# Miniprotein binders against b1l550: the designs that were tried, part 183

Target 1, 279 residues: b1l550
Amino acid sequence: MRLPEELLERARDIHSEAPSHRIKLDRVGSFGLKVPVEFKGFLLLAEADVWVSLPEGRRGVDLSRQVEAIYELSNPPKDPFSLCREAAISLLEKLNYADSSGVSIRFDAPLQDGESLKYYGVEISSIASDEIINKIRVEILGMTACPCTAELIRAYKSSEIAATHTQRSLGILEVSTKAEHPDPDKLASIIERAMSSPLRTYTKRPDEGGLVIRSLSNARLAEDVVREMIHLFLEEFGHLPEDTHILAAVRSMESVHMHDIYAERSFSLDEIRKEISSH
Below, E stands for the ipSAE of ESMFold2; O stands for the ipSAE of OpenDDE; V2 stands for 0.75 times the mean of E and O plus 0.25 times the DockQ between their complexes.

## First folded at step 14 (miniprotein)

Design qb9 (at its last look DockQ between E and O 0.94; V2 from the best seeds 0.74)
Fold by OpenDDE base, look of step 14:
Structure qb9 (fold): chain B 279 residues (1-279), chain A 94 residues (1-94)
Amino acid sequence: as target 1 above (279 residues)
Amino acid sequence: GEIRVTVEIEKDGRRIRFMYVITSPERLEKILEEIERIIKMFGATRIRITVEASSEEEAERLADEFRELAERLGYDEIEVTREGNRFTVEAERE
């Protein structure tokens, strides 16, 4: 049922009215939209958030225009990086009262694992104002083996390969840059390589044994994993602007404790380069 | 070599700047297409594209591509300036 046109003509534009309190808002938008994206040959349904700033003199945002902005650009489906950047700019164009906009797109990214698939979580964002800042967050699970327990068992049984507890660990890389979004597959690879071993969707007996042995031979603390992630990141992405900001983190779901171990480092490329050069 | 492209677009006093770091020729084509789409979508009356490359020759070639882009998009006043391995294409339209 549509309201009669006559009623619409009489209705005040509530969004354009002055608010009772003249206060600027940083983000007003629609969260939890579903948008199709094309990623590595897959058509995926991603979750998306879109928002703009609201000036102090305007009561509300034209939310319909926000939704239209992203959906117009998502048909036909395109890569989420371009969609994110273009949508952020489109929001500013369509909502001229806004001085900033933002788009965030989240999905599980497929990753080839032999004849099967595994996945990592990815969130791609762009924030537009006088400049565009692109942000990407990658999360992927791996396996870590504890070197401390290994050393204790080695001391006890004098074995070359000491048994130790292993656990699932979540590695996180978040990058904010004025350049385009870094390649999420490369970020995922960095995280996996920083851990004791990757996870596999399926294993044959010889492969499983090998995976565990590899993990045991490459025992790492959560702290080790984070440092390795940073090291590998610098090797792969050292070409990014110096003001690029990085969060490297790991959450280890410890198998011998009821709690998780967490480690992180936040830094800019400029900052970390200075730190490393000082040693 | 590494190529840095900085794009500034302007409409009605609003300016937006965004950047690309290009490491492969295949990526360059996609980026050019995106920039074109953005310029069209935004309805920019002024554009400034700065290209920095490892060599002057490469930067010049890229600047020419952006000049051609500006021409195709209907910009009437196009100026190309050089500073070492950095080229800047400025274009305006009514």
Scores: ipSAE 0.577, ipTM 0.842, lowest interface PAE 0.9, mean pLDDT 91
Fold by ESMFold2, look of step 14:
Structure qb9 (fold): chain B 279 residues (1-279), chain A 94 residues (1-94)
Amino acid sequence: as target 1 above (279 residues)
Amino acid sequence: GEIRVTVEIEKDGRRIRFMYVITSPERLEKILEEIERIIKMFGATRIRITVEASSEEEAERLADEFRELAERLGYDEIEVTREGNRFTVEAERE
């Protein structure tokens, strides 16, 4: 059954009314939208959330206009970073009663892995008000090798051949900045280079041996990985605004334990430079 | 090397500032296109674009690019001021 459109002329505009309780809301939105994006030549189906602030004097949000803000920009599909930044501004234009807006977009990013592909997790957001704050979180798995066990075995055998346990470790870089979103491939590369070795989609026997030897030659504690991630980040992205905030973290799924090891450091560029320069 | 672009757009008392830090010259054309789309979509009546280029020659060239962007968007009053490697484009319409 389709109702007569003329009823819209006689019905109350519920959303524009004042609410019974005049309380401002920080985030009112549509969450879990599916949007097409183009990333590095791949067409992906990303998940997106959109929201705005709602002033105390307005009962509800114009949902259709809110959703329009991102879908209009996603056809034809385009890179998710431009989509994210542009949609955040479009929300403020379309919903002029809001004093802030936000957009988040999540997808798995393809990454070349020799003759194959692998992937890593990306979540980006843009929060718009009188300024725009752009945030990106990258998560990628790598391999770590325990240096403690390796050293014990070396000392016991007096040999140059090390053995130790290896495991998957999840590396995390999260960057919040006033500049445009950093390149996620560069963030993923930083994380992988900080690990003992990258993970591969598949390996042939000689290549698998080389991967293991690489990891043993580059054994690292979770703490070492976080410190290396920070070092490499500063080399690549030290040009970002000084108030840029970073979180660097590793969760290591230790193969010989029932539990994970976790290490993290958060900092601003201004803060970390002062810390490093004091040595 | 590095180019810093700060954009301020304004419409009906709402002012939004955003920025780009461009370290790759290939990226510049895409950034110009994004800025143009944002200004057009927002319907800005006033804009202020401040650019710090890596050289005086680059600043002169980019000032022309941003002036043309403002003209293409239909701004009636466009003022460009340049001092060395830095310039500002201010434009106003309606």
Scores: ipSAE 0.767, ipTM 0.920, lowest interface PAE 1.0, mean pLDDT 90
ESMFold2 (binder alone), look of step 14: mean pLDDT 84; pTM 0.848

Design qc1 (at its last look DockQ between E and O 0.88; V2 from the best seeds 0.73)
Fold by ESMFold2, look of step 14:
Structure qc1 (fold): chain B 279 residues (1-279), chain A 99 residues (1-99)
Amino acid sequence: as target 1 above (279 residues)
Amino acid sequence: SEEELERLADEFRELAERLGYDEIEVTREGNRFTVEAERNGVRIRITVEVDGKEIRITVEIEKDGRRIRIMYVITDPEKFEKILEEIERIIRMFLEYRE
């Protein structure tokens, strides 16, 4: 059933009324939307959230316009980063009572892994107001090898290649910047290169042996993985605005312990440059 | 180079022309240029600064008293065309009549 459009002229516009309690809301929106995106030649189904701020004097948000904004821009499917930035700006334009808008998009990014694919986690967001702030979080698993146990075993056996415990570790880079979103493949590469070895979807025994030997030859403390991430990040992305904020972290699922190890550093580019230049 | 800077300025002038702007002001100072135009109450100011291989683009759009500033920092020249297309789409959002 379609109701006559003329009723819009006679019905109260509930959303535009003042609320009985004049309280600003920071995020009012639609969460868990499914949107198609095109990433590196792959067509992916991503999850998205959209929201706007709601001023103290407005009762409600026109929620259909929020959903319309992102779906209009997602057809045909396009690059998720452009979609995220453009949708945030579109929301602010379409809902002119808001002083800010936001969009987040989440997907698993494919990476070539020999003749197969592997995946890493990506979440991006864009917050628009008098400027736009873009955020990207990348999470990818790698392998770490404990250097302390390796050294103990080397001393026991007098070998250059020491045995040690190895485990999966989750590497995280999160970047918040005024510039466009960094390339997630570059962030994932930084994380993997900082680890003892990358993980593969599968290996045959000779390749598996090589992977383990690589990890033993490149044993690193979780703390040093984080430091290496920061070094590599600065090499690749030192050009970003000085107020760019970064989180670098590793969660190591230690194979010989009942618990995980976690290391983290957050910083702005301005902050870390001052820190490094003081040494 | 001077020729490269002129080529970039022409790219952004043409972008504004495709969007229907007709009074386009371009000013240049060293390694930086600014494109300014106004149409239908939508004022734009695009500042481009070139430093080696790095291109910094700042897009300011003003409509109905609201202003937004968007920044791009390009180090990969292959990304330039995609960013130019995005800028054009964003400005077009502000120019199109809404009902």
Scores: ipSAE 0.723, ipTM 0.896, lowest interface PAE 1.3, mean pLDDT 88
Fold by OpenDDE base, look of step 14:
Structure qc1 (fold): chain B 279 residues (1-279), chain A 99 residues (1-99)
Amino acid sequence: as target 1 above (279 residues)
Amino acid sequence: SEEELERLADEFRELAERLGYDEIEVTREGNRFTVEAERNGVRIRITVEVDGKEIRITVEIEKDGRRIRIMYVITDPEKFEKILEEIERIIRMFLEYRE
């Protein structure tokens, strides 16, 4: 049953009323929308969040208009980066009482792994106000081998290649910049290269053995991985604005403990350059 | 190069023309140029700076007392066309939306 549209003429506009308490809200919106995006030749169904700020004198946000804004831009499907930026701007334009808007889009990104596919997690965001800030978060799994245990076993058995415990580790790069979103595949590659070895979707036995040996021969602490990620990031993305903010992190799901090891560094490009130059 | 900067200036001028701007002002200063125009209360200022292989584009849009700034840094020439198309779409949104 659909109510007659003429009722809108008689009904109060609840959203435009003054609230009982005059308090500004930072974010009001719709979370968990599904939107199609085109990414590297794949058509993907991504999860999206859209929001705007709400001034102190307005009771509610026009939520339907928010949803319309992103879906209008999603047909035909386009790349998630442009969708994110354009939708954030559209929200700010269509909801003129808002001083800020935001969009976040999440999906698993396909990554070629020989003849198979692996993936990494990606979250793309844009925040619009008097300027636009773009944020991207990439998460990809790799493998780490512990150098400490390896050294102990080497000392014990005098082996050239020492056994050690290996574990799955999640590498994270989060970048916030006034420029366009950096390339997520490049970010994922940086994370993988910083690990002891990458993970593979499919391995034959000889390849699996080689992967493990590589990991053992490239044993790294979680701290080593984070430092390596930062180093590689600076080489690839040093051209970004100086005020670009980066979070580099690793969560190692330790195989010998019930808990995880976590390491991170948050920094701006300006800050880290000054730090390196001081040595 | 000087030739490249002139080419870029022409492309952004043409973009403004396609968007229906009649009074377009292009100013050049060293390795940068600025395109300024106004139509129906939507004012645009596009600044482009070329530094080696890097092209920095700043787009400022003003409408109804509000201003938004968008920045792009292009290192791959293949991305330029896509960014130009995006800029055009964004400005068009401001021109077409009426309360």
Scores: ipSAE 0.647, ipTM 0.874, lowest interface PAE 0.8, mean pLDDT 92
ESMFold2 (binder alone), look of step 14: mean pLDDT 83; pTM 0.838

Design qc10 (at its last look DockQ between E and O 0.79; V2 from the best seeds 0.72)
Fold by ESMFold2, look of step 14:
Structure qc10 (fold): chain B 279 residues (1-279), chain A 99 residues (1-99)
Amino acid sequence: as target 1 above (279 residues)
Amino acid sequence: SEEELERLADEFRELAERLGYDEIEVTREGNRFTVEAERNGVRIRITVEVDGKEIRITVEIEKDGRRIRFMYVITDPEKFEKILEEIERIIRLFLEYRE
């Protein structure tokens, strides 16, 4: 059953009324939308959240305008980064009572892995007010090999055994900037290059051996993986605004322990440059 | 560098023209230029600064007393055209070209 549309002329516009309690809300919106995006030739079904601020004098949001803002821009499907930035701005324009808007988009990004594909996690957001702040978080798994155990085994009774424990480690780069979102493939590459070895979708025996040897030859502490991420990030993205904020982190699922190791550093470009140049 | 600045200024003047702006001011200072225009109560100010390989673009849009500012820092020339297209789409949102 569909109600007669002419009833809209007689009904109160509940959303435009003043609320009983005049309290500003920071985020009011639609969460968990499914949005088609195009990424590197792939048509992906991404998950999106859209929101606006709600002033103390307005009872509710115009939900149809919120949903329209992102769906209008997603048809035909386009690159998720442009969609994210454009939708955040569109929300602010369409819902002029709001002083800020936001959009987040999440998807698994395909990455070439030999003749196959693997993936890594991407979450982006854009928050618009009198300026726009763009944020991207990339998470990708790699392999780490413990250098401490490797050294102990090397020293054991002049042993010729080359061994150490290896494990999956989750690398994280999160960037918040006034500039456009950084390329996620470059962020993923930085994380993988900082690890002892990348993970592969599959390997045949000779390739598996090579992967393990690479990991043993590039044994790294979790702390040094984070330091290498920062070094590589600065080489690639040192051009971003000085107030750009970065989080670099590794969570290592240590194969010989019941618990994980975690290392993290957050910084602005201005802060890290001063720190490095002081040494 | 000066010829590159002139080419970029022409690109943004043409962008404003495609959006229907007809009184477009372009001012220059060193390695920077600014394109300013107003149409239908939508004022734009696009500032472009070139420093070697980097192109910094700041876009300001004002309508109905609200102003929004956003920026791009382009180091990969292959991305320039996509960013221009994005800027044009964003400004068009404010102009209400719907017939």
Scores: ipSAE 0.706, ipTM 0.886, lowest interface PAE 1.4, mean pLDDT 88
Fold by OpenDDE base, look of step 14:
Structure qc10 (fold): chain B 279 residues (1-279), chain A 99 residues (1-99)
Amino acid sequence: as target 1 above (279 residues)
Amino acid sequence: SEEELERLADEFRELAERLGYDEIEVTREGNRFTVEAERNGVRIRITVEVDGKEIRITVEIEKDGRRIRFMYVITDPEKFEKILEEIERIIRLFLEYRE
């Protein structure tokens, strides 16, 4: 049953009323929306969050207007980067009482793996105020082999190729910049190249053996992986603004322990350049 | 190159013209230019700087006492057209939206 629209003329606008407590809110919005996006020739259903700030003198946000703003821009489906930026700006313009807005879009990105597909996780965000900040987070799984155990086994058995424990590791790159979002495929590639070996969706026996040998021959600590990620990132994305902020991290799901090993470094491009030059 | 900078300036001028701006001011300073225009209370300032293969575009939009600024860094020429289209859509949003 739809209520008569005429009731809107008689009803108080609850959202525009003064709140009982005059307190500003940082984010008010709709979380867990589903929006179509086009990514690398794939039509994907992404999860989206949209929000704006709420001034102290306003009781509530016009949530329907927020939802309308992003869906207007998502038809026809477009790339998630432009959608994110345009939606954030649209929210700020359409909700004039807000001094800030934000959009976050999440999905699994397809990545070609031979004749099959693998994937990485991506979250794209834009926050708009007097300036727009774009944020991207990429997460992809790889494999690490422990160099410490390898060295012990080598010493014990005197083997040329030392066995060691291997584990699945999650690599993370998060970039916040005033420029447009960095290319997520490039970020994913950096993470994979920083690990002992990539993961494969499927392998034939000879290929699997080769993958394992590669990992054993390229044993890396979680710390090594993070440092390598940073190194590779600087080579690829050194052209970004100096105030660009980066988080490089690895979570290693250790196969010999009940717990995970975690390593990270947070830095700006300016800071890391100064650090490297001091050496 | 100087020729490239002039070409870019023309493209952004044309963008402003397509958006219905009549009074467009283009100023050049070294390896950068600025396009400024105002229409119906929406003021735009686009600054483009060329450094080698990098093109830095800064867009500022002012409306009703509010200002928004955003930036692009283009290293691949193939992306330029897409970014230009996005900028046009964004400015159009400000021009078309009225309370």
Scores: ipSAE 0.697, ipTM 0.893, lowest interface PAE 0.8, mean pLDDT 92
ESMFold2 (binder alone), look of step 14: mean pLDDT 82; pTM 0.832

Design qc11 (at its last look DockQ between E and O 0.95; V2 from the best seeds 0.79)
Fold by ESMFold2, look of step 14:
Structure qc11 (fold): chain B 279 residues (1-279), chain A 99 residues (1-99)
Amino acid sequence: as target 1 above (279 residues)
Amino acid sequence: SEEELERLADEFRELAERLGYDEIEVTREGNRFTVEAERNGVRIRITVEVDGKEIRITVEIEKDGRRIRFMYVITDPEKLEKYLEEIERIIRMFLEYRE
């Protein structure tokens, strides 16, 4: 049963009332929405969160307007980055009592891997107020080979053996900037190139051998993977605003230990340039 | 590059014209230009700065005392048209929004 629309003239607008306790809320929203997006020719069903700030003088948020803002922009499906930025601005305009709004969108990004596919994780957000802050986090698996064990085996009297332990490592780049979101494929590429070797969905025996040889010839500590990620990031994205913030990290699932190793560095472009130029 | 800058300024002037602005100020200073216009209480300021292949676009929209600023740092010229369309859609939100 649909209630008569004329009741709106007689009912209180609960949301616009003052609350009993005048306390500002930072994030009030709808979380876990399913939103269609188009990424690199793929139609994906992404997960999205939307929110606004709520001033101390307003009792509630018009939640239907929040959901409307992102779904109106998602039809027809479009680029998730444009959707994220546009929806954050739309929320702030539609819910003019808020002093900030936010949107996050999460999906697995397809990546061509020969005749097959692999995936990497992407989470983006846009926070709008008097400025917009755009954030992207990319996570992708690669392979690392330990240089310490490789050197020990080389130094052993049977030095004809090229060997070391290898393991999967998860590389992470997280970028927060006032500029548009960086290209996730470029971030994923930076992470993979920093590793000893990429992981493949499928290999034939000759290709598998080549992959292993690459990893041994490019053995790296987790610490050096992070350093290489930073180096490669600066080459590709050094043009971003100076106050852009980056987190570069790797979690290595060390095959010879019961525990993982973790290395990370957070920095702004200003900070890292000063650090590098001092050497 | 001078011709490139002039074509780019024309693109942003045309963007404002498509949105219905008819008193459009374009000012130039070396490798940058600024497009300013106002329509129906929506004031825009678009600043574009070109350095080699890098195009930095800053968009400021002001309506009813609220100002929103966002930017792009474009290094792939093939993306320019996409972002021009995005900017146009965003400004149109402010021109067409009603309670």
Scores: ipSAE 0.712, ipTM 0.896, lowest interface PAE 1.3, mean pLDDT 88
Fold by OpenDDE base, look of step 14:
Structure qc11 (fold): chain B 279 residues (1-279), chain A 99 residues (1-99)
Amino acid sequence: as target 1 above (279 residues)
Amino acid sequence: SEEELERLADEFRELAERLGYDEIEVTREGNRFTVEAERNGVRIRITVEVDGKEIRITVEIEKDGRRIRFMYVITDPEKLEKYLEEIERIIRMFLEYRE
């Protein structure tokens, strides 16, 4: 049953009323929307969050207008980066009482792995105010082999190839910049190359053996992985603005412990360049 | 190159023209140029700087006392067309939306 539209003329606009407490809110919006996006030739259903700020003198946000803003831009489906930036700007334009807006889009990104597909997690965000800040978070699983245990076993058995425990590790790169979002495939590649070995969706026995041997021959601490990610990132993305902020992190699901090992570094490009130049 | 910068300036001028801007001012300073125009209360300022293989585009839009600024850093020339189209769409949103 649809209520008569005439009721809108008689009903108070609750959202435009003064609140009982005059307090500004930072983010008010709709979370967990589903929006279609085009990514690398795939049509994907992504999860999206949209929000705006709310001034102290307004009781509520026009949520329907927020939802309309992103869906208007989602038809036809487009790349999630453009969608994110355009939607953030559209929100500010359509909701003129807001001084800031934001959009976040999340999905699993396909990545070619031989004849099969693997994936990485990606979250693309844009925050708009007087300026637009673009944020991307990439998460991809890899494999690490412990160099400490390898050294112990080598000492014990006097073997050239030392066995060691291996584990699944999650690598994370988060980049916030005033420039456009950096390429997520490149970020994923950096993470994989920083680990002992990548994971594979499909392996034949000889390939699996080779993967393990590679891991054993390239044993790395979680700390090593993070440092390597930073190094590779600087090589690939050193052209970004100096105020670009980066989080590089690894969560290692240790196979010999009940807990995970975690390592991270947060930095701006300016800060890390100064640090490296000091050596 | 000088020729490349001139071509870029022309492209952004044409972008403003397609958007219906009549009074377009293009100012060149060394390796950068600025395109400024106003239409129906929507003022745009686009600054493009070329440094080697890098193209830096800064877009500023002013409407109803609000200012929004965003930026692109292009290292792959193939992406230029994509971002030009995006910029055009964004500016068009401001021009078309009226309360």
Scores: ipSAE 0.770, ipTM 0.916, lowest interface PAE 0.6, mean pLDDT 92
Fold by ESMFold2-Fast, scan of step 15:
Structure qc11 (fold): chain B 279 residues (1-279), chain A 99 residues (1-99)
Amino acid sequence: as target 1 above (279 residues)
Amino acid sequence: SEEELERLADEFRELAERLGYDEIEVTREGNRFTVEAERNGVRIRITVEVDGKEIRITVEIEKDGRRIRFMYVITDPEKLEKYLEEIERIIRMFLEYRE
């Protein structure tokens, strides 16, 4: 059912034609591609988006070259960070009309959890132009315990460990940098250490009791968690370029409310260092 | 250290040689060195700085009037070989792709 190659000589080159309106488009590409990646010894199925900028004088993008850029580099499977950076650069090299290119790759990352595994969300991107900007977003669930209710119960009963409500909280770290992508396991570790306790895939009853006691003894506001995440981030990743931009956030799924509590802070390394040193 | 800087300079010189560059200029200045080479219209400039345990690598590739720059800030020495391999693959893409 394959049509003769000579038809290419007679067919219009639609992509190279002038568009109906001379408007530049920021991102045109192939979204929702499935690609295998190798992450820490695991072969994972990731989802990828690839795109380029489209100048106002060109009607369309060569989509076959976009798919070639990522699939050629993903066979055999490699780590998603190298794949992301290499594919973005490859797109820019192969599509000479583009001013910029980008690749995003999303997957659930396995994390050792005692004898079990747990998973956290990773989304990375690389945007290539005259420079490469690498982004990574890590999301992992942890547990928080309310210090306000703990204090009220402590006043009521004067116990050594105050009762309070606990809930799952989603911690978020997003980093945009000219350097290579930060290690997602280290970002996940920062988030977990900032919370009242990490979550487990499986616990036996004595271990579960210990986890709950740990959380109750380390009650934290959403605001406390974000500040601690920033502090820990600076200890681990203070070596990144000064124009590195970070978003630290937590969304607490409050067990006593029908709504969530959310706290965030975005900053550059230069900004936060000046802020901290001003005191 | 001076020993570490020389070792790195040799590794990057070898990288350029593996890519087929025959005229390779290596310039040292303090805690940094720069490797410059050109082949088949693809010009590379790799700058490496050592600051304690941190290795900063900046790669610039110029081809057909386009220039792209990317960098690494390595604090884990075990990652160095991986990033050298990535740099080699990226430069090879520019050398092998022709419009």
Scores: ipSAE 0.776, ipTM 0.918, lowest interface PAE 1.1, mean pLDDT 86
ESMFold2 (binder alone), look of step 14: mean pLDDT 83; pTM 0.838

